# VHH binders against RCC1 domain-containing protein 1 (RCCD1): the designs that were tried, part 20

Target 1, 376 residues: RCC1 domain-containing protein 1 (RCCD1), of Homo sapiens (Human) (a6ned2)
Amino acid sequence: MAEERPGAWFGFGFCGFGQELGSGRGRQVHSPSPLRAGVDICRVSASWSYTAFVTRGGRLELSGSASGAAGRCKDAWASEGLLAVLRAGPGPEALLQVWAAESALRGEPLWAQNVVPEAEGEDDPAGEAQAGRLPLLPCARAYVSPRAPFYRPLAPELRARQLELGAEHALLLDAAGQVFSWGGGRHGQLGHGTLEAELEPRLLEALQGLVMAEVAAGGWHSVCVSETGDIYIWGWNESGQLALPTRNLAEDGETVAREATELNEDGSQVKRTGGAEDGAPAPFIAVQPFPALLDLPMGSDAVKASCGSRHTAVVTRTGELYTWGWGKYGQLGHEDTTSLDRPRRVEYFVDKQLQVKAVTCGPWNTYVYAVEKGKS
Short names: E, the ipSAE of ESMFold2; O, the ipSAE of OpenDDE; V2, 0.75 times the mean of E and O plus 0.25 times the DockQ between their complexes.

## First folded at step 6 (VHH)

Design c4 (from z05 with L11V G16R S35H R50N S58F N73D K75T T92I Q117K T120L; framework vhh_8dlx_2; at its last look DockQ between E and O 0.01; V2 from the best seeds 0.00; counts 0 for: pae O 8.7 > 2, grease 25 > 24.2, placed apart)
Fold by OpenDDE, look of step 6:
Structure c4 (fold): chain B 376 residues (1-376), chain A 125 residues (1-125)
Amino acid sequence: as target 1 above (376 residues)
Amino acid sequence: EVQLVESGGGVVQPGRSLRLSCAASGFTFSSYAMHWVRQAPGKGLEWIGNIYTSGSTFYNPSLKSLVTISRDDSTNTLYLQMNSLRAEDTAIYYCAREGYTDILTGYSDYGMDVWGKGTLVTVSS
């Protein structure tokens, strides 16, 4: 068993409510900052106003607008109104609880159900049966919804491996690496080339024949990563979250460029007639209703992805983090508040000789797990 | 007034080609990406494709071999060339402008903010 090098979690972005462990109230963190030292965090689930942290010891701790702690926790999933907690039972059974976020895990849950993990079928060679990461239940026959009914059944035929929820849609990755989507489709976030809602899981035909390894869902956009490291992205691009040109960023750039007109000492506005080369105005994309292939700089392969409300984060095979999209609260980790319509590497981890292993986005913040690069 | 007007629809026989036009007025056409969308009877909206200001095009993979989108910025006109039409291609065809969503005002329900009234294409033997 390769001794997993001790890693640490980092957070950056919106922290107005104290969502980050050890971060005081009111801090916007524009660069990655380590979470509270000494806490062995294994799972992070971030809502807008609070974050759920699960330790390897099974302790759940809430930070932000919601407070509270619980023991014997295997997993947790946070939404603004609801907190789902998977607790270990006395036996092989697990207990799923749904709590009101404001309850501070006190009193009685809104809903509870015993969940029997399906026997690890012998043949899943990939020992880390990640089967059952919330919101997907361990049996992969249902998922937790932030809205009633809280328990949503899945067809057994889907053989779900991963499920991610956007604001109005769901993405499912099955055991064969196929991607399904359903829910609201007005922003093209379902990837079917329609703007209509799908009530039931529908296979993404555009990705047929490709094997996906991971899915991520943002507010109104979707991402999947293939086994080969290719990134497919679709849905809403209002803030550049698809790494495609957006009008909103072009206008902001012009305004900043206009303000950066250095007043010469003599008060003459050097109209840098930047020769607007008659270049055809850069194409703007607001909606991409089909999966688009996205190339990272230097042809890097992706292995992990996560989406916030309007930003995207990707981890490369080499352990680099790239972020793009809405950056107003520093959730991109570039020490600024600029939005980006192109992937940008977060230099903090490179400079610190850290290898990024995981990323999870809240709506307006980002959490990253990283380990020290082994001295070769 | 911002307006899109589709034309060129009608009844066509299977296997024929048809070219639709969309005339834009009331805005700087050359500054906007444009989309074609269709709605078959009893079905939802289906995205056909789009063309950006650069002239780059993207298509629905299911329709890519059958359609070509082009634009003439000098005449403020968007085009949809359809080839080898089938009965399944019977639909109302819409052109739409890709609009600007203000980040501050939040929820734009539609990435396409201006739509034409549509033109009916009927493919029948």
Scores: ipSAE 0.013, ipTM 0.308, lowest interface PAE 8.7, mean pLDDT 84
Fold by ESMFold2, look of step 6:
Structure c4 (fold): chain B 376 residues (1-376), chain A 125 residues (1-125)
Amino acid sequence: as target 1 above (376 residues)
Amino acid sequence: EVQLVESGGGVVQPGRSLRLSCAASGFTFSSYAMHWVRQAPGKGLEWIGNIYTSGSTFYNPSLKSLVTISRDDSTNTLYLQMNSLRAEDTAIYYCAREGYTDILTGYSDYGMDVWGKGTLVTVSS
């Protein structure tokens, strides 16, 4: 077999609670910083004030406002108030635990339950399904919630493959590549063309005929990636997290007309002002309640996505990382605190000759796994 | 422009009380949720609590019995009352403005878009 290239995790964005992001002090890191050299991390799950790291050897470590550790950990999922941990049990079943985040894995969990592997059904999902990533349970028939009851059943006909929780909503990807959403919808994050909440999983009809491979949920926005590498994105866009035009207005109540400078094909500059030219208000999109197709620069194909509260990150097939949205903590990784309503490549990884393989966002930070290009 | 200015810090004996103020300017104070956060020397930030435009408050459970947050929208001022101060309460205290709160659900994403410079509180005997 070909020898694998070494890989490392990197972090950037908010770290004011002492989360491990390289520099360690101050409130934020603006450029990717390597983490935990030589540690074989297989899962990163981040909340606002702390981050959970799981190693392939089964160690769970917390960094930030919580600083505990535990063994025999298969998976972890962090929210600000609660930490879910999946551990190896004495038999073939796993043990799901829910911890108060402030306890830092000391004492007793708030709740625990043995969970079984995949459930049997008419379509036999046990034969092809892999153990789910939290919050989806390994049985694929339930998920863990940050609010009691912590165990939430899923209808067996959904055939869940992936489930992601945003701040107030859920996205489910089924075995056929269909997407369902439910929960709060007042920011358009459900993708059904309304702002109404949904109590039960509802199919996104706008994506019918497409096969999705990945879903991601943010504060109040949603993303999915098709098997062909197309990005569909919907929900709240006040901070540009959908990469759709956003109103460049001061929160202090003033309205400012946008002025844009464009270059002609011969290199000359043209200045334009949006709005007022037509006698109508300048166009912007605050909420997008239907999935919108998003093109990355250079026509790159996406393979992975992750969302924070107000930012979005995607990984391309060729190992590039693009970020956009709210950036005031440096969570976009561009060496500044600028917010963007369009995708921008994180140049650090290109400059270091690194291929990005995975991304996971906390609410206000970004964690990235990258490997060296084959230049050794 | 938009500013937050903390005041009321200083040296205080253990067991005493102290009230911090945060003066807001350059924005409609009554439209924003506000936070208090502190940082002890050599440590990371610690969230103290917040107050919504409704006047509802939420606190870090470990600090709940020590502190009270209030606001006066007529003077654009946020307050932090601290009682029974201990040496471990020595810190720089910051106020911060939350950039958005969903009015209908009360969801806070803790996106603090404006921070003050902080005021130092030293608890010593």
Scores: ipSAE 0.425, ipTM 0.764, lowest interface PAE 3.1, mean pLDDT 83
ESMFold2 (binder alone), look of step 6: mean pLDDT 83; pTM 0.820

Design c5 (from z05 with Y107T D109S; framework vhh_7mjh_2; at its last look DockQ between E and O 0.45; V2 from the best seeds 0.00; counts 0 for: pae O 3.6 > 2)
Fold by OpenDDE, look of step 6:
Structure c5 (fold): chain B 376 residues (1-376), chain A 125 residues (1-125)
Amino acid sequence: as target 1 above (376 residues)
Amino acid sequence: EVQLVESGGGLVQPGGSLRLSCAASGFTFSSYAMSWVRQAPGKGLEWIGRIYTSGSTSYNPSLKSLVTISRDNSKNTLYLQMNSLRAEDTATYYCAREGYTDILTGTSSYGMDVWGQGTTVTVSS
């Protein structure tokens, strides 16, 4: 077993409440900053105002507007109002607890239930039955909802492997690599070609025949990554979070360009030769109700994806991080606050010779796990 | 233009009371949950409390006894009543709109999208 080189977690973006462990007192972190040294973090779940950190030793620590700690924690899922915690029981059973975020893990949980992990069926050759990560329960027969009832059963037929929750919608990846979505659809985030809500999990027909490896749900947009490394993205594009042209960024760009053009007296019009000869204003896409294929620069294959409220992060097979969308708080990691409607590589990790292994987006911030690149 | 403007800050003696106001414009005030946040010099942001569209309130437990949040939708105004002020309450106080309010829970999932410029409160003898 190749000794997994010790990695570190990094955070960047909005941290006004101290959501990032050790990131200091700043409101914003525009560049990746390592989290508190010496903490062996294995899970990060970020809400807007606080972040839940789970250590390999089973310690849960909350940082931000919510404070507190708990032991014997296997997993945690943070939302603004609710904190779900999976605790190890005395036996094979786990205890799911739902806490009010403001409770700081003090007192009694709002709700608790024993969860029995289903016996790893013999047929998963890879033995790492990736026990569903919260909000998906280990038995994959239910998930935690931020809305009462907190326990939401899943149809056994779905065979859920991964579940991600957006603001109003859910994405489910099943064992076969099929994607289901349900909930609110007014922003096209369900991917069914309509803006209608779905009360029950509905198969994304547009992705039928493709095998997905990863799903991510943002505020009002959705992402999946195929086993081949292709990115499919759909939903709301107000801030360029789909890596599609958006009106809001065009207007900002024109304003910056106008300000920049006023400064350079020297007549060199950097003609952005965007070759659209025909003067039709480039179509702005506000809503993409079907999955759109997104190519990364240089044809890079994606392996992981995560979504914030209005930004997207993708990890490539080579360990590079790409981010795009809303950047107002530095959540894109490019040392600025500029929003992007195109994927941009976060150079920090490249410059530091770090290989990115995981990414988790909060609404206005981003967390990244990276390891040192092996000296070849 | 969506705007929040805080007012009512100033110098107060310890033990004194102060009422801050936040005037909202450019949006349907009654449709949004609103929060008060403060930042003491050299410290991070501290959430004070929230008022929902229903008028119900939630408070930071550490401040619950000292503050009352109210709203007047007819005036598009948010209020923060503070009592028994201490030196530790010296801060810039911000009102903020919660941009996404869940209709069912009344809670924001994605934070405070609009902030005022803040009003400074100094508690000094």
Scores: ipSAE 0.171, ipTM 0.635, lowest interface PAE 2.3, mean pLDDT 86
Fold by ESMFold2, look of step 7:
Structure c5 (fold): chain B 376 residues (1-376), chain A 125 residues (1-125)
Amino acid sequence: as target 1 above (376 residues)
Amino acid sequence: EVQLVESGGGLVQPGGSLRLSCAASGFTFSSYAMSWVRQAPGKGLEWIGRIYTSGSTSYNPSLKSLVTISRDNSKNTLYLQMNSLRAEDTATYYCAREGYTDILTGTSSYGMDVWGQGTTVTVSS
């Protein structure tokens, strides 16, 4: 039997409001640093100015512009304006609380409701550090919205398994591995080939025939990972958060190339003529409104993804972490403040012989759970 | 190239008023939400408030009665008016550009991507 591996959380990126990111000095941390020793953290949820930590014992702690603690916490989800907390209530039902972030855990919540917990078998009891599923409620029939009404029902036919919220959009992964999106679309973050908003969940037709295992939503970009380890990414790319090469223009609804075949007088074929615009180089892609396949170096398989406002992080099956996008607070973890438009491995974990098991991004920082690698 | 420069700091009496300016260059100022943030000596950052492209504002509730944020897009300038100043308002004041602003709603990108150098305000008798 394999030897149990010790694990720890690491943080890097923006911490100017005092949020815990390893050393926590100054405004930013450029290299992964272990979080406080001895804390058994199972959930990290980060916004720009504060981070919520949930321990396996059910303690919720806030760090940064918000402070405080509470017990009996099953899950937490942090946004800049609101903190959602799922707690054990006085009875058998769980209690969902929504707090204004600046006064979180002090006085009265903005809103609270008893919710029926899902059956035990629908959670992943064998999961390692998995603590909860907010903003999707445990019943999978509703989710928490950052705006009232905070409780948002979902059609039961969707059979939601995961739901992720970006700044203006939502991604939903269903039990069959299909992906739906809705909300604002002006940066292509919905993935339907248009920039139109969608009021209701809409299936991503471009992913039909594929089985997705994970979704992640950033500020204005979107990622999903297939069960075979392929990465599909779409949306805003101003900061390189999509890591896209130009080879995807044939699938891009923003540009259409004309193909033409001409014949000589003797019947031989000339494959291209002046039937279309010629000679212009393809521009850098600012918006990708269709899912694009992204290859990691050496063909590595992805298993997890997380997105911040303008950066993307991916965990591979072998426990490597890749990051790309905006990095000027050090949230890419490369010991510098360089932004990247290509995936780059975070060497800290390789150098320390750690396997990355989970990643969660705040808007401008990154938190990572890693364990010691087994020998050879 | 992108730059924010604060000015107008200095010594002021308790109960006094002060107006800070932030000159923006190297980007389309009118297309971004802007914020003021302060840092008292030895303390962490404290968000003061935001002004959206529409001219609407949002403030830190603990500071709302003390401050008014405005902008003049023709001069690429952000302003912070502070009144009834107290010793606890002694800090370095930064202007910051929100990382992204939706043209239609003015929604920010969950924080700031460009900062000024700051201007120091001292409130002392």
Scores: ipSAE 0.496, ipTM 0.783, lowest interface PAE 2.4, mean pLDDT 81
ESMFold2, look of step 6: ipSAE 0.448; ipTM 0.759
ESMFold2 (binder alone), look of step 6: mean pLDDT 80; pTM 0.789
ESMFold2 (binder alone), look of step 7: mean pLDDT 80; pTM 0.792
OpenDDE, look of step 7: ipSAE 0.024; ipTM 0.559

Design c6 (from z05 with P61K; framework vhh_7mjh_2; at its last look DockQ between E and O 0.39; V2 from the best seeds 0.00; counts 0 for: sugar tag NKS H60, pae O 2.7 > 2)
Fold by ESMFold2, look of step 6:
Structure c6 (fold): chain B 376 residues (1-376), chain A 125 residues (1-125)
Amino acid sequence: as target 1 above (376 residues)
Amino acid sequence: EVQLVESGGGLVQPGGSLRLSCAASGFTFSSYAMSWVRQAPGKGLEWIGRIYTSGSTSYNKSLKSLVTISRDNSKNTLYLQMNSLRAEDTATYYCAREGYTDILTGYSDYGMDVWGQGTTVTVSS
């Protein structure tokens, strides 16, 4: 009972800056392969040009356009211009550092502050001590932003347990399983039925009555997964990242004759092309401003999600990985560079008898933790 | 067919200048932001900069004093001017089409959906 199941990390997608993605060469890797064998990695955080790896022993290492290493690291969060690092301090407080990515871990950080972990609260109905990962701080009273001011307070009544940042927006999952969003809304990524920005966290009322277990934010799209395994997805769909019909995949080389101005019942915009073989324009959805329920093939239940700039990855309860969206860098893991507006299983893990346990996407790549079957 | 073809590479002396061209075909060139990217032998890619549909530019901070990007929409051609070249500028230079840029903010997610085959620049005596 004391044994832990061994596992390995795998990577695929863009690696043109020399980021480690398995054993891939060149600009991109189209099929998963193991990376950093024999290293006990507990956090992967990737931007377009570099990836941060944190080990259980507290080592932080950078791969790609940035290089370097540091010790006593508890967590790291990478963006293209900035690296946030949470380090163990002398005593109970941790040290939050923000580094310019080009000089990360060398010299002085741009900014540093001692932070305290949040103690378990009396008002938590579950009674469980929970702490999120960066960008949410351990106290759950603030988060790190890639734009100044780097330290952003959160109202304590939100009781955040997870926070994810997209390119222009934020998603927050609270202790009760409710979802809040704020920031830019021009692509429908806030999920409130409008394209207006929100300066403060706003509850997603369309999800009321449901208990969410996970949130994920992409460039301009949003995903959450309920405790019962249902996927809700909204925002920008120009590349199929919502698994809804897209213009790029709905077109067959025909010229666009006319767009329909119809709105669906959920407020999404319906567009049409002139290329449909049945004489009607092929429909597509460019923006989905309300949460849409997404069914995986064969009715599989989801447990985890992660988003890149224009792709989505989901882990099922049985350890399968599904990906969809823009695939031109190979970040969907299907041994090609095709884009998809529907979920597809990454067959590598099934073929190797592996169970996927975690996924984390960089903007244009995908990192996966998997264990051997039969050890579960 | 959508394609990008770089030209203008070759051998250049240290301290010299070189202008690279990228001919675009098969798409509405004026509707896309374009980037230059380079790769030195044995190294990873290095993003050089972008030119927007408006003609404004954004550069890698480490290279901004060394390069100038321009475009001629009437000729469907992207240009990279490089000056005061050093041996470290030896690389294969690629042009790439950016599939998306936010016209209001200028933000790009670096989703480059078309790449050229590259042109090689060698800086040596």
Scores: ipSAE 0.594, ipTM 0.830, lowest interface PAE 1.8, mean pLDDT 84
Fold by OpenDDE, look of step 6:
Structure c6 (fold): chain B 376 residues (1-376), chain A 125 residues (1-125)
Amino acid sequence: as target 1 above (376 residues)
Amino acid sequence: EVQLVESGGGLVQPGGSLRLSCAASGFTFSSYAMSWVRQAPGKGLEWIGRIYTSGSTSYNKSLKSLVTISRDNSKNTLYLQMNSLRAEDTATYYCAREGYTDILTGYSDYGMDVWGQGTTVTVSS
């Protein structure tokens, strides 16, 4: 049994309401800060104004605008208005509860249902990537919706492995690594090449033949990571969340010049003199309705992804964290509030000799699970 | 330019009442849900309440009895009526625009994207 190196959770970004466990002070955190020491957190789900933390011991704790605690919790999913909690029952059955966020887990849930968990997948120490994680129910035959009806059945044929919810859309990863999307499409977030809504899960044809390992849904953008470590990203690019050129960043002068220092294989810095040949302003992309391939610096392979409202975070195979998009509240972790239209490595974890294992984005904040790099 | 400007703050005696105003400009005020938030000295942000585009309201349960939020779309103005003020109500009060509001449900999940500069309320005897 490989001695699971003790890890820690870190948070950064908007924490004005005290969303970060232990941050006590309603201050924006522009760099990764460890959460309360000694808390064995296995699940983090962040809404805008509050965060749900589940411990390995089954304790749920809410921090931020919503307060409260509960025991016997297996999982939790937080939205701004609703909190879904999966509780252990007296037997093999689990109890799904949907609470009003403001209820502080007191009184009666808005809705509750018994759920029969299917076979528990292997314990991911990070707790983030397990099959059947909320909002997907353990049986993978339904998911929790933040809007009534709270229980949304899935066709058995979908064989859901992972489900992520954006503001208006859903992404589903099936057992075969296929991606489905449905819901609102006005920002191109469905990936079908149209801006039309889809009422039912529709297969992303553009990704057909590729095997995806993970999906992430932001406010109006979507990400998937292939088994080979490729990143596909589509949807809204208002704040550079697709790592594509955006007008808004150009106008705000906050365009971090892509000094793409392409290090040649020989270590020579190829200054791509962007030959401004023909002065056509580089096309700004506001909407990307098809999955676009995104390369990380140095050709790094991605293994995890998460999306906030307007930012994206990716974990590489080597345990590095890259973030881009909207950075107004420090949710990118670069010790500033600059928005980026390119992936940037979060240096904090590198400097601290930490290996990032998981990332979970709230709308305006980011949570990261990291472990100490083994002394080789 | 999108702007929110709070006014009406000041010194008030315990038990007193105060009405704050928030003037909105640079956007279609009637299309957005609006919130009031306050920050006491040395404390974090506290959400007070929200008014939806429909005019319906939601309040912090701890403050519900003390506050009333209203809006006048014709004047692009948000209001916060506070009654029976206590020393604990001393804070800077902010109005904020909800960044994303579902037109049909009033549901917002993207937080408050525009804030005023705040108006300070001091409750002191």
Scores: ipSAE 0.024, ipTM 0.538, lowest interface PAE 2.7, mean pLDDT 85
ESMFold2 (binder alone), look of step 6: mean pLDDT 81; pTM 0.798

